# Designs tried in a protein design chat: VH-VL binders against q9h9l3. Part 119

Target 1, 176 residues: q9h9l3
Amino acid sequence: PRKMVAIDCEMVGTGPKGHVSSLARCSIVNYNGDVLYDEYILPPCHIVDYRTRWSGIRKQHMVNATPFKIARGQILKILTGKIVVGHAIHNDFKALQYFHPKSLTRDTSHIPPLNRKADCPENATMSLKHLTKKLLNRDIQVGKSGHSSVEDAQATMELYKLVEVEWEEHLARNPP
Below, E stands for the ipSAE of ESMFold2; O stands for the ipSAE of OpenDDE; V2 stands for 0.75 times the mean of E and O plus 0.25 times the DockQ between their complexes.

## First folded at step 7 (VH-VL)

Design v52 (framework fv_fezakinumab; at its last look DockQ between E and O 0.76; V2 from the best seeds 0.00; counts 0 for: pae O 7.9 > 2)
Fold by ESMFold2, look of step 8:
Structure v52 (fold): chain C 176 residues (1-176), chain A 123 residues (1-123), chain B 111 residues (1-111)
Amino acid sequence: as target 1 above (176 residues)
Amino acid sequence: QVQLVQSGAEVKKPGASVKVSCKASGYTFTSYFMHWVRQAPGQGLEWVGWINPYSGDTFYAQKFRGRVTMTRDTSISTAYMELSRLRSDDTAVYYCARSGTYYYDSGSRFDPWGRGTLVTVSS
Amino acid sequence: QAVLTQPPSVSGAPGQRVTISCTGSSSDIGAGYDVHWYQQLPGTAPKLLIYDNSNRPSGVPDRFSGSKSGTSASLAITGLQAEDEADYYCQSYDSSLEGWVFGGGTQLTVL
């Protein structure tokens, strides 16, 4: 049976006007929510906008951050061969410059049974904060200090567990 | 129209270097990977590596590490591949090809391809 | 020694069906990575023919189809025509190599 992990990333703004999203933190947890990886990551390009209100990334976090190329290698070794759960996970893989197999990818922002449990439209892209509040009775991403990628990865795994049996069965019948 | 225009054929001696260019048009150059793929006469396709034109990050297939350098100039939307210490078995057509950086956004497929640049290595 | 294994040649008469196999390993196709197919007409660059296992780009006729199962993929060509005579390559990603990998190519001959 394949092992399962959950990932969450925080991005900062690089490029012209800070419009490019670049990886600045990555957290990976196992099925039980234990932290397998949690590092601040220095993007290869100059940071224009830390986006701190949402990202939780501050200048001090970059002082000893792991360079992107090194962090990417570490992260990919953890992800290889595993089912990877995330929320809007396409953004995480794009920031990692990485192609994880579709058949091993689970995106809690696009799971119709999960939306149905939350009494939300099946095809809507719901925020992690909203789903976590409705289905786990837990407030995440609170305050003005931004998101915690560890907290978000743990929440993502718990959300997936709510629909895991049904969704894995669905995917077995409808391989991507 | 998305297009990749490559530099002209080159003839080199063993031990020399060659630098092939690939000029992109019709899309945002910095939003996609650029790959290099070679094809020796009568042989199949062989992946050389990729460059992310935004960051300049590269990744090379193990066979070419230490001999290949990929660069780009974003001001003219052009990618470059330089291969050093040429050998006769480096004689090939060298293609550039575009891919996305994520499965659901253009994906890992190569589209389009340049027309190729023949590099001949002979003494 | 291509990473993905294809038959070196396949042939068929006009109007017939041919199938080209592409066999990988547990770190590429077997890991769930998508397979893409390219057609290379004589003297030209490769052209995307099938992507994400089974999707046709606009302009590719529906007689071309693809599938994937386990560690293998297959390209099927029905209603074979003279202009289909070309080389065909499969491609995937391999996590152990952290790179793109091609099959050795299949020369299709229309008899």
Scores: ipSAE 0.238, ipTM 0.751, lowest interface PAE 5.5, mean pLDDT 90
Fold by OpenDDE, look of step 8:
Order: C-alpha cells, then structure tokens, then sequence
Structure v52 (fold): chain C 176 residues (1-176), chain A 123 residues (1-123), chain B 111 residues (1-111)
C-alpha cells in the first residue's frame, strides 16, 4: 500500500483584480499528522489581496517566503508516488500548478460515506469545518486570525481515516 | 475552431539564437498551457517545456534549462520559444501544443498541435 | 533521459488486429500518471488519438482503444485500414524528471 499524505494550501489574490488564487502557504502532514512541510510561499506575481481573514496570510509572511518555483519543487518531491488527501483538493492542485494522478487523489469534500457518517446528504459538499466538528468533535478555523493550514491538513487526514477502509474498497472496485 | 499557427522555417548558424512563434485562436489563450515539443529528423518526440500564458510562469525540461526561454504576448494570443547557443543537434521540427492547466482539466494531454516549425542549424 | 519503450515497428494486413505496447517505469506510468497516444501521419504533426489511458476524442473511430496496467500501456487497433499507416507515440508524465515523456514511437505498416 502506498503512503498517504494530507495537504492544505492557503492562497492570496493576484492579478488585476485579485481574483487569481496564488499559493502563499502549503502544509503537508503524514498519516499520523506529523508535519512534513509547512512554508510560506512567494507568488510570482504581485499580491493584490492577502485574503487575511481566511488565509491568515499577511504581508510580513512574504518577506522571507520561499519562491513559488522552489517551493513547488519541494512539495512535488513529497507528493510524488503518494496518495494525497485533501479537502476540495482541486483548489490546492490548481494553486500548485501540479499534475497528480486521479487514482492517487482523495478529496474529503467528495466522499459520500463521510457525509453519511456526519448525517449529511451524501452528494452535498460540506465544509471541512463542519465535518471536523461533527465527526471529530473539534473546532477548527476559529478566530479572526485566519486558517491554519497545518490544522486543516491534520483534520483532513483524520476525517479520511474514518472512512479509509470503505472508500479504498470502493475505489478498488470503481477506479477513477 | 481551435488553431495554433506557427512561424516559418528558420536556418541558423551554430551559436546563434532562434525564436519561434505560435499564435493561438479559437479559444481563450490564457486558460490553457502551451507546450513546446521538438522532433529531430527521423526521430521521436521530445518535450521542451511549458508556459502558463496567464502568469507567464514557465517550466523547462532539464536538458534545455539555461538555453530556452518561453514567453507570450497575451494581446495577440501568441507564445514564443527562444533557443540560444544553437548546435547541430538542435535541428528539428518544433511544435507548440495546447494542454489544460491541471490533470482534472484535460491537463496532461496535448491537443491540438501546431503544424511545426523546422529549425535547421548548420555551418 | 527516461523514455517510454515502444516497439520500433509493427505490421498487419487490412482487417487484422494489431497492438502497440508502451512500457514505462515506477516514476511515470507505474506512478499512476495517465497515458496518452498520438498518431502522426507522414509529414504531419501529431494528433491526439487516445487520452487518459482509454478515452477517444471526437472523430476517432472505436476501432482504436487504449489500456493501462502496471507500468505499461497498450494501444489496440482492430479492423486495420490502409489509412492507419503512421507513427504512434505514447506519452505520460515522469515525476523524477518533472516533465512529459514520450515513447520512441512505433511505425505501423499496413501490408
């Protein structure tokens, strides 16, 4: 069996109106929740909107941030060959501009058994915060300081572990 | 109709530089990555690199790093590949090819391809 | 320089079935990356034939099919026709090289 990692990224707004989501922080944890990677990342373009209330990113975090291309290389090295778990993970991959195999991707925002366990509609998209509260009895993304990508990645991994056996069996029968 | 129109054939001396263009039409230029692939006469395909036309970000194959520069002009939906310090083994047909930005968005397949630009390097 | 391995040539008579193999490694096909196939007619640019292992773009006949297993992929052509004579290339992504890789190409001759 392949090793699993969970990833969560924070993005800032770039482009003329700040509508382009650019990677500004990335956190990766292993199956046990140990942090493998946690870095502030400097986008290649000017930051127009830090989105601080959600991202937790401030201007000061960018002073010694790792340039995107360098960070991307570091992150890709970690992700290569792994089953990557994330929540709404398409956003993270988009920000990374990275091609990860679909068969090695697990998105906790699209796992019906997970929603069922949380007494939610199976085909609904539930927030990480909601699922974490319902299934782990833990509050994440609290306060006004923005999200913690490490905390979110850890929560994502723990959520997946609740349905890992069932979902892996499902995927084995129904490969993407 | 999606089309990639490339510049004409080039003949260069060793040590010189060549810049090939690829004009895109029929789709939103900045919504797709542009790749460059070359093919030496009678040989197979070799990936050179890609550019994100929106951001201008690039990634080159290790073999070409330091010699290749990919750029774009979004105002005219045109991508450029410049190869410097040319040598005889750079003689090839150079193709531009479109791909999605990510694996879930037709990310890794190349479609369509330009018709290619022959670059000949000879003394 | 990692390249996917293809047979240099294959041949078949009209109406026959031919297969073209594409053998990769643990860092490309074996890593789970999708395989794409391209057809290159003489004197033309490559054309997408199969994408994401087994999908056909619009306009590609169903006599073309693709599959993937382990570190290898295969292109099958049934009901071989004269117009199928071309070079065929497989493509994938190699994580160790951080780039796209192609097979060496297979020349298909219709007898």
Amino acid sequence: as target 1 above (176 residues)
Amino acid sequence: QVQLVQSGAEVKKPGASVKVSCKASGYTFTSYFMHWVRQAPGQGLEWVGWINPYSGDTFYAQKFRGRVTMTRDTSISTAYMELSRLRSDDTAVYYCARSGTYYYDSGSRFDPWGRGTLVTVSS
Amino acid sequence: QAVLTQPPSVSGAPGQRVTISCTGSSSDIGAGYDVHWYQQLPGTAPKLLIYDNSNRPSGVPDRFSGSKSGTSASLAITGLQAEDEADYYCQSYDSSLEGWVFGGGTQLTVL
Scores: ipSAE 0.024, ipTM 0.594, lowest interface PAE 7.9, mean pLDDT 90
Fold by ESMFold2-Fast, scan of step 7:
Structure v52 (fold): chain C 176 residues (1-176), chain A 123 residues (1-123), chain B 111 residues (1-111)
Amino acid sequence: as target 1 above (176 residues)
Amino acid sequence: QVQLVQSGAEVKKPGASVKVSCKASGYTFTSYFMHWVRQAPGQGLEWVGWINPYSGDTFYAQKFRGRVTMTRDTSISTAYMELSRLRSDDTAVYYCARSGTYYYDSGSRFDPWGRGTLVTVSS
Amino acid sequence: QAVLTQPPSVSGAPGQRVTISCTGSSSDIGAGYDVHWYQQLPGTAPKLLIYDNSNRPSGVPDRFSGSKSGTSASLAITGLQAEDEADYYCQSYDSSLEGWVFGGGTQLTVL
């Protein structure tokens, strides 16, 4: 079996009117939910919108944040060769400017059996918060001070574990 | 129908610059990456780089950094590749090709391709 | 120059089967990245023939098939026809180069 990790990133707004999403925090956990990586990351461009209510990022977090290029190198060393689990994970990979193999990627926002277990339409994109509440009976992303990328990565791994056997068998029969 | 239409053949002297265009139609221009691939006469395919038409972000193969610039104009769904300080060994057919934008490899295939623009560099 | 290794040529008679190999490394095919195949007829642009290791686009006959194992991929062509004479290129993504890579190309001759 290939090793598995889960990732969640927080992005801030850069560029014109803050419309570009730039990486500002990344958390990676192992199969058991232990933290392998959790760092604030300094974007190379000026931050226009911290998006604090969702990202939890504030100006103070940027003071000693790891520069993007260094953080990216550290993160890619952890992800390379592993099955990577995430929720709407294409956004995380886009922020990292990283192409991960499709066969080693598991997106909990695109797993029909997971939606089915949550009594949701198979083809709908459900939020991580909703799936975690329905399937794990756990509240995440609570309050107005922003999300914890560690909490989100841990919840994402736990959600994947609920369908892992079924989904891995499906992928073996129907390669992506 | 999805189509990529490239500009016509160019003849340049060593040291000059060339700018090739690729006009897209039949799909949402900003929803796909645009790649540039070249092929010297009788040789194989060589990837030059890509541009994300949505953001304007670019990435170039190491060999071309410092000499290539990729841009786009979303108002006319057109991508451009400019190669400067041309040498005779830059003589090649330059293709544009579309790929998906998903970052877990599902977009790595190139389809469709433009018909190519022959750039000849000679003194 | 080419990152992926292909034989420079392959030949067969009409009706026969040929196989074209594509050998990569641990940073591309071996890392799990998909392999795509392109057919280039003389004087034309490459055309997608096989994508994501083994899938055929609409309009590609089932005589063409692809497979992948470990660090290598193969394109198989059965029931060879004269119109199959072309150059064939494999392609993948290389994580060390952070870019798309091609094989050197294989010229298929139908005798």
Scores: ipSAE 0.634, ipTM 0.860, lowest interface PAE 1.5, mean pLDDT 91
ESMFold2 (binder alone), look of step 8: mean pLDDT 92; pTM 0.946

Design v53 (framework fv_fezakinumab)
Fold by ESMFold2-Fast, scan of step 7:
Structure v53 (fold): chain C 176 residues (1-176), chain A 123 residues (1-123), chain B 111 residues (1-111)
Amino acid sequence: as target 1 above (176 residues)
Amino acid sequence: QVQLVQSGAEVKKPGASVKVSCKASGYTFTSYWMHWVRQAPGQGLEWVGWINPYSGDTFYAQKFRGRVTMTRDTSISTAYMELSRLRSDDTAVYYCARSGTYYYDSGSRFDPWGRGTLVTVSS
Amino acid sequence: QAVLTQPPSVSGAPGQRVTISCTGSSSDIGAGYDVHWYQQLPGTAPKLLIYDNSNRPSGVPDRFSGSKSGTSASLAITGLQAEDEADYYCQSYDSSLEGWVFGGGTQLTVL
């Protein structure tokens, strides 16, 4: 049987005008929501914009952060061969420079039954915060000091569990 | 439209280095990975490695590590592959080819391909 | 040596059906990575023929089809024509190598 994990990454701005998103934190939880990985990650390029309001990343977190190359190796060992759940997960994979099989990828921003349960258009991309409030009656990403990638990964896994049986059956009948 | 234009044929002596170029046009150069694939005369396709034009990050197949270097110049949308300490069995057509970086965007397929650069290594 | 296994040659007469197999392992096709197929006409660069297991790019006739099951993939060509004579390569991604891998290629001869 394939194991399932959920991931959420925080990115900071690097490159010209801070427009490039570089990995600065990654959290991975198992099916039950237990933390398997949670590290601050040092980008190889100069950080122009910490994006603190969203990322929760500050200069202090970079002092003992794991270098990108080492962190990437650790993260990929956890993700390889598993069903990986995320929200707008292509952004996380891009920041990781990682190619995960689409048959083992579950993006909660792209699951029509999940949107339907939330009374949202099936083809719309809804925020994690909105879906979590609507379907789990829980507030995440509260305040102005940035998001918790652990909290986001845990919420993402719980959202997926609401449609897991229905969506896995759909994927078995309609392989990606 | 979307095109990859490669440099011309090269003839080298064993022990020399060769640098092949691949100029991209018709798309955002930094949004896709660039791969290098070679094909010896009458033989199959062999993947050499990739470069992320955005970051400059590279990964090479184990067989070529220590001899291959991939670089790019974003100002002219050009990728380069340099192979050093050439042997006669490095004689091959070297192709560049584009791929996506994650499944939701463009996938792992190689499209388009450059027309290839013949590198002949002879004594 | 090639990482994915293909038969070195296959042949058929015009109008017939041929199939080309591509066998991988648990770290590539068996891990769930998609299989792509390329056609290489003599003296030309490879061209994408089938992507993501079974999809055809614009301009590829429906005589070409692909499938994937377990650790293997297959390319089927129906209504074989003389212009189909070419080399065919399968390709996937291998997680243990963190790289793209090709089959050894299959030479299709139209009798």
Scores: ipSAE 0.409, ipTM 0.764, lowest interface PAE 2.4, mean pLDDT 90

Design v54 (framework fv_fezakinumab; at its last look DockQ between E and O 0.04; V2 from the best seeds 0.00; counts 0 for: pae E 15.0 > 2, placed apart)
Fold by ESMFold2-Fast, scan of step 7:
Structure v54 (fold): chain C 176 residues (1-176), chain A 123 residues (1-123), chain B 111 residues (1-111)
Amino acid sequence: as target 1 above (176 residues)
Amino acid sequence: QVQLVQSGAEVKKPGASVKVSCKASGYTFTSYYMHWVRQAPGQGLEWVGWIDPYSGDTFYAQKFRGRVTMTRDTSISTAYMELSRLRSDDTAVYYCARSGTYYYDSGSRFDPWGRGTLVTVSS
Amino acid sequence: QAVLTQPPSVSGAPGQRVTISCTGSSSDIGAGYDVHWYQQLPGTAPKLLIYDNSNRPSGVPDRFSGSKSGTSASLAITGLQAEDEADYYCQSYDSSLEGWVFGGGTQLTVL
């Protein structure tokens, strides 16, 4: 399909000792990097650990956040039938409790040509921050006040575009 | 090595509840989802729902919502499925089955399966 | 009714080839979700036979193969043997139902 979006989610810790990751923000951008969706999301369970250093989420963001069930419905309407790009995207889909077709999923943490361009081992799992610095000469996820899921989604789409032609040809010959 | 051992057969009256267990061994219990699938006598396979043993999160097929509850006990690597307000047409073999947790691995395969627990609902 | 459509029965003679079809819709196989196949011998639990459309688990002979095209999938069994008499089920994920769905099952008879 011609329609492609990139997604990045922020999770907070819920459950025993905050070990469960629950969706608390989701950003979706189109092929050109324009924001299609960006909302704070209220988990249905008690937040034990905001993980603010990484998530950027604080208690005030939860006051008017969209309830999980409503946010999920909105997000799934955007993702359905599209090629969805993400970095370690399994974690985003898990937080959404959503199964997206493997043939329409592009995980920039598992694309060998992308790692080759970054002078990294093909089968290594490299962070979004590292790949973005190496290939786009851009620093993301800076400071101690948390990540921007919009920034991460935009970087992820730009990284995919570097290998899009090569990788789509590979997938056409070697369907997942 | 990898094994799912289910509880024994049950006979229940309409309106009662039944709780079936599935004890896992030979792998890390919290690293895989556990599914429940039933099969009425002479009929096909019907998916009931899944539980994530790590978080305790569950998802149930629409047909069973309000009547099914899935739980787990990580200290003994055991998953449970409780079905309440039983009807005669709930008579079936109930299987537990393991799947991977990768959400973009569409249609995660079920392997292994437990041997099944026959639940008979009759008056 | 089962969500995925399979023929209720197929038959073949020893050594022949049989195929079992599995037809879905735009929300499951047609949406790109993978198809898995299970073999169920009488009185036993289902056993994984084919996964992710065409892959064989360790221990499954290469005379079993799977394929997928559009909204349909197919299981092929070559060199048919008496031991292949079983029920065969296809399975996929359905995005509208948000769950796993099975075919109605196909009983294979070796004549």
Scores: ipSAE 0.648, ipTM 0.856, lowest interface PAE 1.4, mean pLDDT 91
Fold by OpenDDE, look of step 8:
Order: sequence, then structure tokens, then C-alpha cells
Structure v54 (fold): chain C 176 residues (1-176), chain A 123 residues (1-123), chain B 111 residues (1-111)
Amino acid sequence: as target 1 above (176 residues)
Amino acid sequence: QVQLVQSGAEVKKPGASVKVSCKASGYTFTSYYMHWVRQAPGQGLEWVGWIDPYSGDTFYAQKFRGRVTMTRDTSISTAYMELSRLRSDDTAVYYCARSGTYYYDSGSRFDPWGRGTLVTVSS
Amino acid sequence: QAVLTQPPSVSGAPGQRVTISCTGSSSDIGAGYDVHWYQQLPGTAPKLLIYDNSNRPSGVPDRFSGSKSGTSASLAITGLQAEDEADYYCQSYDSSLEGWVFGGGTQLTVL
């Protein structure tokens, strides 16, 4: 079996109106929740909106941030060959301008058994915060300081572990 | 109907630049990536790079970095590929092709393709 | 340059079954990336024939099928017809190159 990691990214707004989502932080944890990667990342273009309320990113975090191209190389090296777990993970991969195999991807926002366990509609898209509260009895993304990508990645991994056996069996019978 | 209409054939001298256009219709231009693939006469397909028409972000194959520039004009749903410092081995049919914006939504396959633009580089 | 390996040519008589192999590496097909197939008729642009290893787009006959195993993929054509004469290309993604890669192409001749 392949090693498993969980990823969570924070994005800031770039472009003329700040509507472009650019990677500004990335956190990766292993199966046990140990941090493998956690870096502030400098976008290739000027930041227009830090989106601090949600991202937790501030201007001072960008002073010594890792340039995107360098960070991307580091992150991809970690992800390559791994089963990657994330929540709404397509946003993370898009921000990374990266393609990970579908067969090696696990998106906790689209796992019916996980929603079922949380007494949610199986085909609904539930937030990470909601699922974490319902299934792990833990509060994440609290306060006004913005999200912690490490915390979110850890929560995502723990959520997946709740349904890992069932879901892996399902995927084995129904390859994407 | 989804269509990609490319500009006409080009003839260039070595050292010159060429800019090929690809006009998209029948779908939301900014919701899909645009790829460029070339094919030398009698040869196979070679991926050049892609652009996100929404953000303008690009990613080029290593071979073409420093010589290729991909842009877009969203107002007319048109993507452009410019190749500079042309040499004879750049002679090829250049195709634009659509894909999804991420791997899980048709991001890895190309459909549809433009009809191609022949670029001939000769002294 | 990393390319997928295809036989340069294959041939068959009408009604026969032919197969085209596509051999990759641990950084592309072997890494778990999907394989797609394209048909290129003479003088035309490539057309998507098979996507995600074994799926057929609308309009593609069921006599075309695709499979993937390990580091290789295969395109099978049953009930070969004259109009199937074309070049066929496999495609995948290579993580080491961070880009899409194609096979060298296979010329299919219908005898």
C-alpha cells in the first residue's frame, strides 16, 4: 500500500481585482498527523487581497516567503507517488498548477460514507469545519486569525481515517 | 457546438517570431484550459504548454521555456501562442486543444482540437 | 525527452481484431496517471478516441476499447473497417517532466 498524506493550502487574491487565487501557504501532514511541510509561499504576482479573515495570511508572512516555483517543486516532490487526502482538494491542486492521479486522490468533501456518519446527506458538500465538529468533536477555524492549514490538513486526515477501510474497498471495486 | 478556430499558415525566417491564434466558441472560454501541441511533418505529437484563460497563468514544457509565450484575450475568447527565435526544427503544425481546469474534470485529456496552423521556418 | 512507446505500425484485414500497445514508465502510466487515445485521420487534427483508460466519447463505436495495466496501456479495435486506417496516439501525464506526453504514434493499415 502507498503512503498517505493530507494537504491544505491557503490562497490570496492576485490580479487586477484580486479574483485570482494564488497559493500563499501549503501544509502537508503524514498519516499520523506529523507535519511534513508548512511554508508561506510568495505568489509570482502582486498580492491585491490577502483574504486574511479566511486565509490567515498577512503581509509580514510574505517577507521571507518561499517563491512559488521553488515551493511547488518541494511540494510536488512530497506528493508524487502518494495517496493525497484533502478537502475540496481540486482547489489546492489548481493553486499548485499540479495534476495528481485520480486513483491516488481522496477528497473528503466527496465521500458519501463520511457524510452518512455525520448524519448529513450523502451527496451534499459539507464543510471541513462541520464534519470535524460532528465526527471528531473538535473546533477548527475558530477566531479571527484565519485558518490554520496545518490544523485543517490534520483534521482532513483524521476524517478520512474514519472511513478509510470502507472507502478504499469501494474504490477497489469501482476504480475512478 | 464547441469549436476552436485557428489562424492561417505562417512562413517565417530563422530568428523571427510567430504568433498563432485560437478562437474558442460554444463554451465558456475561461472555464477550460487551453493547450498547445505541435506536430512536425511526418512526426508525432509534442506538448508545448497550457494557459488558464481565467487567470492568465501559464505552464510551459521545459523545452520551450524562454521562447514561448502564451496569452489570451477573454473579450474575444481567443488564445495566443508566440514562439520566438525560430529555427528550422520549429516547422510544424501547431494545434490548440481544450482541457478541464484540473485533473479530475477532464483536465488530462484534450478535446476538442483546433484544425492546426502550419508554421514553416525556412531561410 | 520522455515519450510513451508505441509500435510504429500495425495492420489487419477487414473484420479482424488489432491491438496497439502503449508502454510508459514509473513516472507516467506507472505513476497512476490515466491514458487517453487519439485517432488522427490523414490530413486532419487528432480526435479523442478513448479517455481515462477505457471510456468512449459520444460517437465512438464500441468496437474501440482501451485498457491499462501497470506501466502499459492498450487500444483494441475489433471488426476492423477501412475507415479505421489512421494514426493512433496514446497520451498520459509525466510527473517528472511536469507535462503531458504522447506516444510516438502507430500507423494502422487496413489491408
Scores: ipSAE 0.029, ipTM 0.656, lowest interface PAE 4.2, mean pLDDT 92
Fold by ESMFold2, look of step 8:
Structure v54 (fold): chain C 176 residues (1-176), chain A 123 residues (1-123), chain B 111 residues (1-111)
Amino acid sequence: as target 1 above (176 residues)
Amino acid sequence: QVQLVQSGAEVKKPGASVKVSCKASGYTFTSYYMHWVRQAPGQGLEWVGWIDPYSGDTFYAQKFRGRVTMTRDTSISTAYMELSRLRSDDTAVYYCARSGTYYYDSGSRFDPWGRGTLVTVSS
Amino acid sequence: QAVLTQPPSVSGAPGQRVTISCTGSSSDIGAGYDVHWYQQLPGTAPKLLIYDNSNRPSGVPDRFSGSKSGTSASLAITGLQAEDEADYYCQSYDSSLEGWVFGGGTQLTVL
């Protein structure tokens, strides 16, 4: 049986006018929501836009942040061989410069049974905040201080648990 | 459920201004960027700019700077694009389109699109 | 005018495979920015067909596929059907123009 983790990342803007998304925080939790990893990460290129409104990242967080190459190695070691749950998770993997095997990837933004439980259209892409409020009665991402990647990873795992049995059976019938 | 409803067709004379509206429904309006894209008759798609409905921040394509103004009214979930000093080659269908947040991370794709607003500038 | 270069037209018979190229530069596709594809049926708004180079949104048949290499991207359509007759646009970001850019569009004719 494979172990399952949830991941959430916060990105900052790098490159011209800050249009490139670069990893600046990553949190990983286990099935029970215990924090396995939570680090601020220093991108390998100059930060142009901290995107603090959403990311929660400020300049002071970068002073002692783990360099990207080292953090990536630590994160990939945790992810290897595990089922990884996330929300719009392709953005997290892109920021990690990594693509986890599709058979081991679960994206709560694209699970039709989860949308149905939230009384949302089956094929709609729903925000983590919306699903969490509807299905867990929890307010996340509140205020203007940015998101908590630990809180978001924990919410993502709890959302997946609501449909885990049904969705894992579906995937077993429909391998990639 | 998620949809963008645009205002009706407009006919204008050269030198005038036009203001097109785009009303969002089925999602939190301030959580996504709104883009404007135009298409002249029989021609391709041309990006005009974007607005962040939360902050009101805007960014315009170089070609339109000085002539375009994008605004929004968060109380009615509506974005606006105003184009001034109209010329006959501004005749086009003007689309609004939603994208995600953070530049070029999760928000680079446009989904959904409005049905478009035809703006005709008589010569 | 168009920043990304697409062939103006392509054609194929039902059941055939066609490809549509999208060629950019070092400031857009070549800088590593993702490519998205849109289908525009006659008289309608564009609709997202492929995102982030190769991903299909729900409701798009698996006979549509996308890829990217170097400064170019490609849309492939297999098992061509009459309803595929449309205009197809690629899109990316361009750092020198500081904005989103589209290809000139490709008119697909099903013979």
Scores: ipSAE 0.000, ipTM 0.489, lowest interface PAE 15.0, mean pLDDT 87
ESMFold2 (binder alone), look of step 8: mean pLDDT 92; pTM 0.942

Design v55 (framework fv_fezakinumab)
Fold by ESMFold2-Fast, scan of step 7:
Structure v55 (fold): chain C 176 residues (1-176), chain A 123 residues (1-123), chain B 111 residues (1-111)
Amino acid sequence: as target 1 above (176 residues)
Amino acid sequence: QVQLVQSGAEVKKPGASVKVSCKASGYTFTSYYMHWVRQAPGQGLEWVGWINPFSGDTFYAQKFRGRVTMTRDTSISTAYMELSRLRSDDTAVYYCARSGTYYYDSGSRFDPWGRGTLVTVSS
Amino acid sequence: QAVLTQPPSVSGAPGQRVTISCTGSSSDIGAGYDVHWYQQLPGTAPKLLIYDNSNRPSGVPDRFSGSKSGTSASLAITGLQAEDEADYYCQSYDSSLEGWVFGGGTQLTVL
């Protein structure tokens, strides 16, 4: 089978009133949860809102951050040809300006059997924090420093592993 | 009804620039990517690039980098494509077309298309 | 030059079945990217005919169907009618070019 990775990105606010989400950190882990990539990324536009409570990004992280164009090239090199797991992953792909094949994309916010295991409605969009607590008995996104994209990517991979066999069988019979 | 209305035909001399507009209606302009595709007389379709109307971010096919600029005006739901340093082989019908931003948002398919703007580059 | 390969023309008589092939590579169709098909009547803009390999938009008759296997896709038209005369284009995304790619187009003639 194809190799599998999980991704989680942190975004800061750029553009008018900070409403545009621009990539400011990306973490990628392999199937076993080992970190393959974790860098702060400098947006090409002026940062209006660091969104620190959620992103964990502060002005100091931008000083030696990898410029967006360079970081994007590095990230895409890791993602191409692999099954990519994420939570609400369309937001990550938008921030990367990247189109990953639908057949190689796994979004843990849209996997009905995963919601079923968590005693949630199959078609509801549940947060990563909720699913991780319910199914893995682990608290993530805690504390005052914002989210850890490494922690989130690791949790996302572990959640996917709970339904991997069932979901891959479903996708083989019902290609996306 | 979702509709894309493009500006009228243009005749330009080699070395000039042309700016084509595409006015969107019937949907949330900032929720979809806008693509530009051209077609030379009697030839096939060639993708030029896209703009994200929400952020203003753009991505251009390698062939057009350095000559094309895509912009938008969200107040009038209009996207623009400007092509500079025109050559005779830039003569083509230029189409705008809408796509989703990802799988959940109508995916990668182009629907609808504008009617096209003929740009003729001649001496 | 077109990145995806289509035959330049295909022909059939009314009521017959025709198929139009679209051949890509490991960086586009072979990489798992979806294939879309567009119909272009003379003097008009392309119109979406098939999306995500095999799905039909509202208003497209079931005589039109799509399939995908490996690095190739096919458009099948059954019960061929005179109004089917048009140019047909396949489209996908290419990861090495980071952009949308089209086939060279196939002109369908109804004899």
Scores: ipSAE 0.557, ipTM 0.848, lowest interface PAE 2.1, mean pLDDT 91

